# Miniprotein binders against q53ft3, part 64

Target 1, 195 residues: q53ft3
Amino acid sequence: MFGCLVAGRLVQTAAQQVAEDKFVFDLPDYESINHVVVFMLGTIPFPEGMGGSVYFSYPDSNGMPVWQLLGFVTNGKPSAIFKISGLKSGEGSQHPFGAMNIVRTPSVAQIGISVELLDSMAQQTPVGNAAVSSVDSFTQFTQKMLDNFYNFASSFAVSQAQMTPSPSEMFIPANVVLKWYENFQRRLAQNPLFW
Key: E = the ipSAE of ESMFold2; O = the ipSAE of OpenDDE; V2 = 0.75 times the mean of E and O plus 0.25 times the DockQ between their complexes.

## First folded at step 8 (miniprotein)

Design uu13 (at its last look DockQ between E and O 0.76; V2 from the best seeds 0.00; counts 0 for: pae O 5.6 > 1.5)
Fold by OpenDDE base, look of step 8:
Structure uu13 (fold): chain B 195 residues (1-195), chain A 83 residues (1-83)
Amino acid sequence: as target 1 above (195 residues)
Amino acid sequence: SVEELAERIREFLEKVQEYYERAKKLLEQGDVERALLALKWAYILARKALELAQRLGLTELIEEAQELIQQIEELMEKIRESQ
């Protein structure tokens, strides 16, 4: 139902369901994370009249989870980017995950999605700086993500002469990745919100 | 108002039924994955409807929500057993 994306990391498409209406992604090494993207996978939409409240949790100095409302995802807004780097020293807010014993490690933060009524969501106030408000910030994040992916993929590039035959594996030509990257950059430059 | 909330609960329960029926159709098509997802949403919505109905003391809607939840759970179990 949901995906979670951190720049330079593999996309997470399997949330842990901790309750009937609550889903959690683990974010290891959260201290290095500036932004997170939460999105619907597009398999099945929210039921009518419902959406998702997105929360971030990090351990405080005592190791206790601090939850903050980042924002929302809905059928009308199926993805959102959140800045979490500035929240790591913030104060916690009321959250729907407090009563749940979610297993966590000290170095792992969590993204929680609570499926809620839209009316209830409208009464909630996200932390002020969590939403990426500027087009520039969004563009920068996207660019960094793309660069990271490209660099990562390119690090595995080998010439045909260097390839070891592996008939069980599929290979993608590096030029395909490059073309994708260039096309994406072009589209991003034209409209940062094209996707 | 209580009446407005009651109507909303009814709408939720109607949607639950729609998702349930959709799941059944998906199963007939052999799409177990999507069927399970549909049932999951149906379950979530039914639980929300139940919660609201309980808060309002709406006995008939409580019963309806409980019945739908049971039906969803039974179908989910049946799917699991078939795997």
Scores: ipSAE 0.017, ipTM 0.409, lowest interface PAE 5.6, mean pLDDT 80
Fold by ESMFold2, look of step 8:
Structure uu13 (fold): chain B 195 residues (1-195), chain A 83 residues (1-83)
Amino acid sequence: as target 1 above (195 residues)
Amino acid sequence: SVEELAERIREFLEKVQEYYERAKKLLEQGDVERALLALKWAYILARKALELAQRLGLTELIEEAQELIQQIEELMEKIRESQ
């Protein structure tokens, strides 16, 4: 139903359901995270008139958690990038996660998604500049993901002198990965929405 | 007005029934995962519609929402038992 992606990490697709209409993703090592992508998996869309409010909470095992509204995901905007670095702790407003007993580890932040009627969501105000709507910011996130792919793939490169005959194995020359990366970067700079 | 809100609630309950029927079709196709997701959306919307109907004191809509919720819960339990 929902996915949560941080650059350089595996995508999370198994949210913890903490209520009938509330879902949570854990974000370990949250201080190293600048942006998070929240998206709908898209296999069955929301019924008309529903959407998701997206919240963020810092770990706090000593007090009642404060959830900060980041923004929304809807059928019309099924994915969104949120900036979580620099959020001001304690500036939460009314939110649907209050008074819930949600288990968390002290070093783990959380993303919460509350499924709501669209009319209810229209009355909510996100904190600060959490939502990233700029094309240049989206391009930056995507470039970091592409850099991670290239670095990961190139770590498996084998020189021609080190290759052994293996007709059952397939290999990808490292220069093919580099050419793909350069072409993708060029296309992204020309049209950030080309995918 | 209360009449506009009542019509909105009826539209929600129509979507609940639509998703319930969608889930039944998905089960006939053997697609249990998508069926459960459609039921989850239907359940959430039905509960929201019930809450609105209760705040407005709309007895007929309260009963309709409760019937749909019961049907959804029964189907979800049937799926759980067959696994």
Scores: ipSAE 0.651, ipTM 0.878, lowest interface PAE 1.1, mean pLDDT 76
ESMFold2 (binder alone), look of step 8: mean pLDDT 89; pTM 0.882

Design uu14 (at its last look DockQ between E and O 0.25; V2 from the best seeds 0.00; counts 0 for: pae O 1.9 > 1.5)
Fold by ESMFold2, look of step 8:
Structure uu14 (fold): chain B 195 residues (1-195), chain A 83 residues (1-83)
Amino acid sequence: as target 1 above (195 residues)
Amino acid sequence: SVEELAERIREYLEKVQEYYERAKKLLEQGDVERALLALKWAYILARKALRLAQELGLTELIEEAQELIQQIEELMEKIRESQ
C-alpha cells in the first residue's frame, strides 16, 4: 500500500491500519524531521476515483493530537514530499481521524493516510507551506540522505594498522563506500527517479 | 443530480468488481500478497459506494454494494484460512 521515508531512517512500509480506510506511520523524535516522503508502493494502484489524503499529527502541549492536512497521493502523483518542520506548532485542520487510542508521547508524531474518493479530496485544502515539488525536493532529499550515509560510514574508517584482528567480523574497505556513493550520484543525476 | 450520483456509484461498483476479479487472477498465479491488496482496495471502494448509496436512499445500489462487500469478505477469509 504505502511507504513513508525520512532522511537517515529506514523506509517504513508496514503502516498500522487504524480503520478500514485509514493508515498511520509513527515518527519518533519528530522534532528532528524536516521533510517526509509518502508514496504508493507500486504493486497495485488505487481503483479509478480513489486516492489518499495525507495528514501530519503531533502531540500538543497537553498531549492531544493536532492533525494537519499535508496534501495527497494519487495514481497520477504516487509520491510526494512534504515539509513538516514549520507545522509542529501550527493549528489543527479538519480531519477524518477521530479519537484514536494514541500513545501520548511528546517525541512521537504520526503520518496518517485516509483513503478517499477523489471527489471528496477535491474539497480539502492542505496547510499552505507543506507541499513541495516532488521532483526537485526528491533530488534534494535524496542527495542529503546520500551525504548523510557517506559521512556516517566514513566516520568509522580506520587504517589497517589501527584495526583490531576480528576473524568472525566482516569488514569493507572504505573505498567501496566511496565508489557506491559516486555511482549513486551519477545515477541520480541521469534519472532522479531511477529507484 | 441524484441520477448523476447514482451513475457515479455504479462506476465505483464496476471498479470494485474489476479489482475482485483481478484478485482472483492473482491468486491463480500464486501471488497472495498482491491479491490481498487488490481486495483491500476493492473493499474500501465498496464501503464508500455503499455509504453514498445509503445517503441517497438508492436501495438497488445498496443491495449491490452489500453483495460485493460480502463476496470480498468471504474471499479474504478463505485466503487467510489457507495461510
Scores: ipSAE 0.661, ipTM 0.879, lowest interface PAE 1.1, mean pLDDT 80
Fold by OpenDDE base, look of step 8:
Structure uu14 (fold): chain B 195 residues (1-195), chain A 83 residues (1-83)
Amino acid sequence: as target 1 above (195 residues)
Amino acid sequence: SVEELAERIREYLEKVQEYYERAKKLLEQGDVERALLALKWAYILARKALRLAQELGLTELIEEAQELIQQIEELMEKIRESQ
């Protein structure tokens, strides 16, 4: 139902369902994370009149989780980018995960998604700096993400002459990735919010 | 307030009923897959409503949620038996 993406890391598509209405992604080495993308996979939509409240948790000085509301995802807004780098010194707020015994490692932060009524979500106030507020910041994040993907993919590129037969594997030509990258950059430059 | 929370629970239970009825209609149409999906959401919402009602000690809402959960489970079982 949900995916989580950190630039430079593999996409997470398997959230831990900690309750019927609550899903959690683990974020190891969270201190190095500036932004996180939370998105719907498109397989299962929210029920009508429902959405997801997205929370971030990090351990405080005592090792206790501090949860903060980042924002929301809905059927109408199935993806969102959040800045989490500046939240490490923030104060905890009321959150739907507080009563849950979620097994966590001290060095691991978490993204929590709580399925909520849209009307209830409207009454909640996200932490001020969590939403990517500037087009420039969004563009920079997207560019870094794209560059990371391209660099990662290109590191596996081999010429036809260098290929070893592997009938069980599928291959994508490097030029396809490059063309996708160039097209995406062009669209991003024209409108950072083209999607 | 407790009253506001109770109203939220009632809203969840209303959604449960809607999805339950939708599932029944879908079954009548022969769309088992979508019916099961509807029941899944009905179940999730009913369990949420139950939990919230229990936390607040709202007896009537607890009973209503439990009844809906039972109805959903029975229908799910009926579907499984028919397959």
Scores: ipSAE 0.131, ipTM 0.587, lowest interface PAE 1.9, mean pLDDT 82
ESMFold2 (binder alone), look of step 8: mean pLDDT 90; pTM 0.895

Design uu15 (at its last look DockQ between E and O 0.17; V2 from the best seeds 0.00; counts 0 for: pae O 2.4 > 1.5, placed apart)
Fold by OpenDDE base, look of step 8:
Structure uu15 (fold): chain B 195 residues (1-195), chain A 83 residues (1-83)
Amino acid sequence: as target 1 above (195 residues)
Amino acid sequence: SVEELAERIREFLEKVQEYYERAKKLLEQGDVERALLALKWAYILARKALRLAQELGLTELIEEAQELIQQIRELMEKIRESQ
């Protein structure tokens, strides 16, 4: 149902369901994370009139989790980018995960998604500066992410003549990656919020 | 307020009923996959409603939520037996 993406890391598509209406992603080495993307996988939509409140948790000085509301995802807004790098010094607020005994390690933060009524979500106030509010900032982040992926993928590119046979491996033509990149860039330029 | 929370619970229960009825219609149409998905959401919402009602001590809403949960479980079991 949900995905979580940190730049430079593998996408997470399997959230831990900690309750009927609550899902959690683990974020190891959270101190190095600036932004996180939370998105719907498109497999299971929210029920009508419902969405997801997205929370971030980090251990405080006592090792206790501090939860903060980052923002929201909905069927109408199935993805969102959040800046979490500046939240480490923040104070905890009321959150739906407080009563849950979630196993944590000291170096691991968490993204929590709570399924809520849209009307209730509208009454909640995310922590300041967590949501990438400016279209420009969103575009810049997306561009950096895309460039990073492209550079990473292209670093493995070899010509057919340079290929060593490996029957156990699947290969993707570089032109497919490039085409995807170009298409994504075009869509981003047309509407930074197309996804 | 307690009244506001009670209204929220009622909203959940209304959605539960909607999804339950949708599941039944989907079953009539032979769409078991979507029916199960609808029932899954119905169950999630009903459980949430139940928990909230229990926390507030709202007896009538607790009973309603429990009844809906039972109905959902029975329908899920029926589907499983038919497969």
Scores: ipSAE 0.141, ipTM 0.586, lowest interface PAE 2.4, mean pLDDT 82
Fold by ESMFold2, look of step 8:
Structure uu15 (fold): chain B 195 residues (1-195), chain A 83 residues (1-83)
Amino acid sequence: as target 1 above (195 residues)
Amino acid sequence: SVEELAERIREFLEKVQEYYERAKKLLEQGDVERALLALKWAYILARKALRLAQELGLTELIEEAQELIQQIRELMEKIRESQ
């Protein structure tokens, strides 16, 4: 249904459904996260007239969640990058007498997706500058994902001498994967927004 | 106008029925996972259509939405029983 990606972490694809129309991803150690990518996974699109409102939540000083609207995911825009680094205010270090050597326990934030009618979403206003169009962040995530895919696929490579006939299995020559990888990297370097 | 909103609700219920039929076709093909996803989308849309109909006091549309919701629940239950 939905995916959530943070640079340097494994992609999350198993959102927890917390209500009939609400889904959540946990983000441990959220203070080290600057951007998050939210995207649709499923091969069944939203029905026409529906979409997803994307929220960010962090625990306040009392441990209560504070939810903020980041933006939207729709059939027409099924993925988006959100900046969350500026949304992590609320630490006690900004009082007149600075705390020396503050020790903090890592906290868990959340990305929430609320499935809504598009008409309802049109009246919602995201927090300013949460959505980004920076090619640097997109390029970084894409390059890491491409490297991971190539390394994973290559780990299953076998020579023809090692193959055992199996009529139920399909095979792809390893150089096809490499060719795709090289072409994709070239296009990405020339135009990070080519698709 | 209320008439325009009623037409909008009817459109939503048509999409609910469409996704319900899509789920039945997917189940016949053995694709249980995509069938359940289609039913989940249908259920969410039907519930939202029901709330709109209730806010407007449109009793005919309320009953239609409730019937579709029940059909979706019944199909989901049948899928779980056969698993």
Scores: ipSAE 0.631, ipTM 0.870, lowest interface PAE 1.2, mean pLDDT 76
ESMFold2 (binder alone), look of step 8: mean pLDDT 89; pTM 0.883

Design uu16 (at its last look DockQ between E and O 0.66; V2 from the best seeds 0.00; counts 0 for: pae O 3.3 > 1.5)
Fold by ESMFold2, look of step 8:
Formats: sequence, structure tokens, C-alpha cells
Structure uu16 (fold): chain B 195 residues (1-195), chain A 83 residues (1-83)
Amino acid sequence: as target 1 above (195 residues)
Amino acid sequence: SVEELAERIREFLELVQEYYERAKKLLEQGDVERALLALKWAYIMARKALRLAQELGLTELIEEAQELIQQIEELMEKIRESQ
């Protein structure tokens, strides 16, 4: 149904379904993330009269989620870029005494999608400046994600002469990644919203 | 206004039936993944229709929504058992 894309990370396409109409993606180490893209996978669109409200949450000091409405995805806008850098918990650099011997496991935030009636969504108000309005920004973010994925995957390529036999492992030919990359770039250039 | 809401519930239930029939056709074509997705959408719509019908006390629409939900669940289970 939905995907979640962050620059420098693998795309997530397997949301955790937490209710019949609610889906969640985990964002580990969310403090390093400035933007996320939420999109429909494009196999079957929302039914008529329905859409998705997109939320961001982070755990408060008690571990309880703090949810904020980022915006919407609909059949008319099946992909959206959201800025989360201003919605995080964080502290500036402090004197060494404040940082002394403090080791924190990175917090996990979440992107939540709630499937709603469009009439209900029309009454909801997103937090300010979460949505990025420019198609150029979406294209730039997505292109950087494509380049990062391709460069990462191709850095592990080996020839058959260099392979060590490993019958229990599954392999893909390196040119599959290149073909995927070229096809995706072509489609993105023709229609940045082809999702 | 209440009658308008009842008509919207009936329209949703018609869409639920349409998605259920679409899922059956996709299964005939061997496209199990899209069939399950269509059933998931049908289930979400039927559950929302049921909740609204319950809030309005519309007994006939409650029963119609419950029947469709059961049909959807049965088809999803058949697909799971066949896989």
C-alpha cells in the first residue's frame, strides 16, 4: 500500500499495520533525518472518497509517542515530501559537564498513515511548514536517493572469477541494479509523481 | 441530513461489493497480490461503513456491512489456505 523514502537509506515498502486503517514505518536514528517521502505504491489507489493522513511521532521523555499531523496523501497527490527536522527533540551543543558520560541509544520515531474519509481529512490542520511544496525538491531528493542506492549496491560488485562459493546465499547479477536505476530515472524524469 | 448519511453508507457498501468482485476477478487472473490489496481496501471501507451505521442506529445497514465483512474475511482466509 505505502512506501517511505529517506535519503541515504533503503526504501521501506512493508509498513507495520497496527490497525485495519493505520500503518507505521519506523525511523531509527531519526535525529539525522531532515526529510521523508511518503508515497502510495501505485498498485491499487485509495477507494473513492478516501485518503491518508500522514503523521510523525517521536517518544517523549516518558516513552509516550507525540503525534503531529504532517499532511496528506490522496489519489490526486499520491506522493508527498515532509520536512521533519523542525519537529524533533534535540539540544544544542552544551558545556562538557552536561555531556559527560551520557550515552543514549538512538531514539526511534515513526511515520504513521491513517486511512480516512476525505470529508474527515478536510477538517484536519497539519502543523506548519511540514510539507515541501516544490516538485523540484521532490525530484532532487529522489535523485539523490537513487544515486546513493546505486553507488552503495555497485560497490559490492565482483566478477565470477572473484566469487567465493556460498550455496546458501542468494545473489543477483549486478546489471539488474543498473537496469532498475536507469528505468526509475527515466520514469522520474517523465513524471515525478508516477507513484 | 441523516437520510443523506444513510445514502452515503449505501454507496460505500456498493463500492465494497465492487472491490470484492474485483478481487475475485484478479484471483481468476492469478494476481494474488492485487486481489489481497483490493480485499484490504474493501475491508477498510466496510468497517468504516459499519461504524457509521452503528452510530446512526441504522439496523439494516449494520447487517449489510456485517455480511460483507464476513464475506471478505472468508475470501481472505481461502486465499491464505490455498497459499
Scores: ipSAE 0.315, ipTM 0.714, lowest interface PAE 3.2, mean pLDDT 74
Fold by OpenDDE base, look of step 8:
Structure uu16 (fold): chain B 195 residues (1-195), chain A 83 residues (1-83)
Amino acid sequence: as target 1 above (195 residues)
Amino acid sequence: SVEELAERIREFLELVQEYYERAKKLLEQGDVERALLALKWAYIMARKALRLAQELGLTELIEEAQELIQQIEELMEKIRESQ
């Protein structure tokens, strides 16, 4: 249902479902993360009247999780970018994950998505510095993300002569990835908020 | 208000039924993946409806939500067994 993307890292598409309405992504080495993208996979939309509240959790000095509301994803806004670097020293807020014993590693932060009623979401106030306010920062992040994806994908590129027959596997031509990358860059240049 | 919340619960239960029926149709079409997704959403909504109904002490809505949850779980199990 959800994806999580950190620049320079692989896209996460398998959230841990910790409750019927709660999903968690682990973010190892969270200290190096500036921004995170949370998005719907597009497989199925939220039911009418529902959306997702997005939370960030990091361990405090005592190793206890500190949760903060980053923002929201909805059918109308199926993706969002959050700046988390400035939150690492912040105070926790009320969160729907507090009662859950989520196994954590000290160096791992978490993105939590709580599926909630839209009316309830409207009453919540995200942390003020979580929203990406700068178009330039957003563009830079997106560019880094794209570069990372391209580099990653390209690292697996082999010539046809180098291919080992594997009839059970699907292959994507490298030129398709390149074309996607170029098209995305063009769109980004035209409108950094095109998505 | 309690009445407004009760109405919201009813709306959720209606949506649950809709998604449940949609899942059945998807299964008939052989789309198991989307059927399971529909059932997951149905389950989420039903569980929310149940919790809200319990908080408000709405016995009839509690029962309805529980029945729908059971139906969803049974269908999900049936799908798993067929795989």
Scores: ipSAE 0.070, ipTM 0.522, lowest interface PAE 3.3, mean pLDDT 80
ESMFold2 (binder alone), look of step 8: mean pLDDT 89; pTM 0.873

Design uu17 (at its last look DockQ between E and O 0.06; V2 from the best seeds 0.00; counts 0 for: pae O 1.8 > 1.5, placed apart)
Fold by OpenDDE base, look of step 8:
Structure uu17 (fold): chain B 195 residues (1-195), chain A 83 residues (1-83)
Amino acid sequence: as target 1 above (195 residues)
Amino acid sequence: SVEELAERIREFLEKVQEYYERAKKLLEQGDVERALLSLKWAYILARKALRLAQELGLTELIEEAQELIQQIEELMEKIRESQ
C-alpha cells in the first residue's frame, strides 16, 4: 500500500503493519537523511473520506521515541516529500503511535503512517519545517535523487562485448535510462510539480 | 473532548456500514475480489472504532463495533466457504 524513499537508498515497498490502521518504515542511519518521500503504491487506495497522517520518530536523549507529524498523503495527493534533517531537536507531540511497543534500535528512526479520516487530518498541524515549502528545495532534492539513481545505474553499465551470458537476468540498455533521465529533467525544469 | 471522539467513532462505524453494504452488492454482482477488498477496509475501520471506543469506555459504541466486526467476519467466512 505504501512506499518510502530516501535518496541514495533502496525504495521500501513493504511497510510493517503495526496495527490495522498503522504502518511503519524503518530508517537506519537517520542522521544522514535530509528528505524522505512517502507515497502510495497504487495497489490499494484509501477508503473514501480517509487518508494517511505521516509521522516521523527519532530517539530522544533518553532513547525514547519522539513522534512528529510531517504531513499527509491521500488518494488525491498520493506522494509527499518531507524534510526531516531539522526535526532532531523538536518537541514531541500527541501521536497515534505512542501506545505501541514498536521494536526499534537507537540508530533507527521510523516513518509512521496512520490511516485517518480526512476531516480529522484537517484539524492536525504538521511541524512547520517538515513540508518542502520551496519549489527550489523540491527541485534540488529531486535533482539529487535523480543524479544518485543515474550514477548508481550507470556504475553497472557494461558494453555488449563485456557482457557475460546470464539468461536468468534482465538487462536494460543504458541509453533507456539516460533518455528517461533527460526527459524527467526537462519536465522538472518546465514544472517542478508536473506529477 | 470525549464527545468529539465519540462522534469520530460514529463516523468510522458509518464507513464500516457503507463498506459492508458495498461488499454485499459486489458479491451479488459476482465481484468477489472487490468485495473482499471492501470487507477488508470495513474490518480495519471497525477494529479502529472498537479500539477507540474501548479506550473511552463507550459501551454502546463498543457493542456496535463488535457486532459489525462479527458480521464482517461471518461474511468473510461465507465467501471462503464458497470458494
Scores: ipSAE 0.216, ipTM 0.652, lowest interface PAE 1.8, mean pLDDT 82
Fold by ESMFold2, look of step 8:
Structure uu17 (fold): chain B 195 residues (1-195), chain A 83 residues (1-83)
Amino acid sequence: as target 1 above (195 residues)
Amino acid sequence: SVEELAERIREFLEKVQEYYERAKKLLEQGDVERALLSLKWAYILARKALRLAQELGLTELIEEAQELIQQIEELMEKIRESQ
């Protein structure tokens, strides 16, 4: 249904379904992430009247989730780039132990996607700085991520004769990645902001 | 007002039916992955349409949505059993 991509990380294509209409991706070490890409997998669009509201969640100082609306994915915008650097919690607690090393546990944030009726989405207001607006920066960033993702994923391609058993893992046919890459390139050339 | 909302719910249920039929066609072509996706979209939309119909007390639309949901659930179960 959905994919989630962060530069320098393997694409996530297996969202955790937490309700019939809600899907989640975990983002470990989220403080090192400035942008996240959320996109539709496959070629089956949302039914007319449906779309996805995209949220970012980070733990507060007590480890409790704080959810913020980033924006939307729809048939008219089936992928989106969201800036999350302005939404993250601080670097850490201020403390009087400047000479001591305190083990900082990695915080895990989440990207949540709630599948909703478009009428409901029209009533929602994203946080003000999440969407990417510059065409040149957006186009260059997107093209580099697209190329890096395709090259990275393709480096793992094997024929069926070369496969080894790996029962704990799920696999994606390489042709799916190629189809996605080709379609994305064509659409980006037609409209750099189609996300 | 209620009649306008009822028409909107009927439009949603028409799309549910379309996605259900698309899933059956994809299964005939052997494309189980996309068939399941089409069924998942149909299921979500049908559940939301059911909720709207229930809020308005639209008995005919409630029954139609429930029938579609059951058909979708049965087809998804048959696919799961055959894999």
Scores: ipSAE 0.590, ipTM 0.843, lowest interface PAE 1.4, mean pLDDT 76
ESMFold2 (binder alone), look of step 8: mean pLDDT 90; pTM 0.896

Design uu2 (at its last look DockQ between E and O 0.38; V2 from the best seeds 0.00; counts 0 for: pae O 2.2 > 1.5)
Fold by ESMFold2, look of step 8:
Structure uu2 (fold): chain B 195 residues (1-195), chain A 83 residues (1-83)
Amino acid sequence: as target 1 above (195 residues)
Amino acid sequence: SVEELAERIREFLEKVQEYYERAKKLLEQGDVERALIALKWAYILARKALRLAQELGLTELIEEAQELIQQIEELMEKIRESQ
């Protein structure tokens, strides 16, 4: 039903359904995450009058979840990028002398999606600056994801002299990946939201 | 007004019925995955419509929502048993 993407990580498509109308993705190591993309999967749209409210949750100092409304996904806006870097909790503090004795806990935050009536969503107010503040930020985020994929795929490149026969395996020439990369970059520059 | 809200609830229940029928058609085509998604959307909307009808004391609409919810639950269970 929903997907969640962080740059440099595998896309998550298997949300935990925690209620009939509520879905959750776990975000380990959330302090290193600046942006998250939430999007709708499948080809069955919401019925007219419904949409999804997207929340960010992090554990407070007692480990209890604190939920903040980031924004929405709807049939008219089925994907959205949210900036969470300004919403994260800090841990500990330095003092002016001596070594800090840092106690580390597993740091897992969550993205929650609540399926709601649009009328109810219209009364909700997201936290300030949670949505991407400009198209330029979206473009930069997308470019970094694109670079990461290209570098990963290129790291497996081999020459013909290095290949071993594998008749049940399909291969893609490296220049095909490069052409795809160049085409995607060009299209992104023309329309950052083309995809 | 209460009449305006009642008409809104009727519109929701109409969409519930449409998604229920869409799910049945998808099952006839063998597309179980999309059928379950359509049923899940229908279920959520029906439950929200029921809540609104209950808040307004609209007994006829409460009964209609409950009947649709039961139909959706029965079809979901039938799908689970056949899988």
Scores: ipSAE 0.666, ipTM 0.883, lowest interface PAE 1.0, mean pLDDT 77
Fold by OpenDDE base, look of step 8:
Structure uu2 (fold): chain B 195 residues (1-195), chain A 83 residues (1-83)
Amino acid sequence: as target 1 above (195 residues)
Amino acid sequence: SVEELAERIREFLEKVQEYYERAKKLLEQGDVERALIALKWAYILARKALRLAQELGLTELIEEAQELIQQIEELMEKIRESQ
């Protein structure tokens, strides 16, 4: 139902369902994370009149989780980017995860998604700095993500002469990845919000 | 208000019924995957309705929610048994 993406990391598509209406992604080494993307996978939409409140949790100095509302995802807005780097020293807010015993490690932060009524969501106030407010910040994040993907993919590139025959494996030509990257950059430059 | 919350619970239960019926139709069409998705949402909404009704002490709505939950669970079990 949900995906979570951190630049430079593999996409997470399997949230831990901690309740019927609550989903959690673990974010190891959260101190290095500046932005997180939360998105719907497109397989299961929200019921009509419902959406997802997105929360971030990090351990405080005592190791206790501090939860903050980042924002929302809905059928109409199925993805959102959140800046979490500036939240690590913030104060916690009311959250729907407080009563839940979610197993966590001290070095792991969490993204929580609570399925809620849209009208209830409208009454909630996200932390002010969580939304990516500037087009520049969004562009920078996207660029870093793209660069990371390209670098990762290209690190596995081999020439045909270097290939070991593996009939069971599919291969993608490196030039396809490059063309995709170039096209994406072009579109990003034209409109940072093209998607 | 309690009345407003009661109305919201009723709306949830109506949606539960809609999703349940949709699931049944999808099963008739042989679309088990979508049926299970519909039932999952039905279950989520029914559980929400139940919790809210319990918090407010609304006996009739509690009973209705419990009945729908049971129906959903039974249908889900039936689907699992058929696989």
Scores: ipSAE 0.179, ipTM 0.618, lowest interface PAE 2.2, mean pLDDT 82
ESMFold2 (binder alone), look of step 8: mean pLDDT 90; pTM 0.893

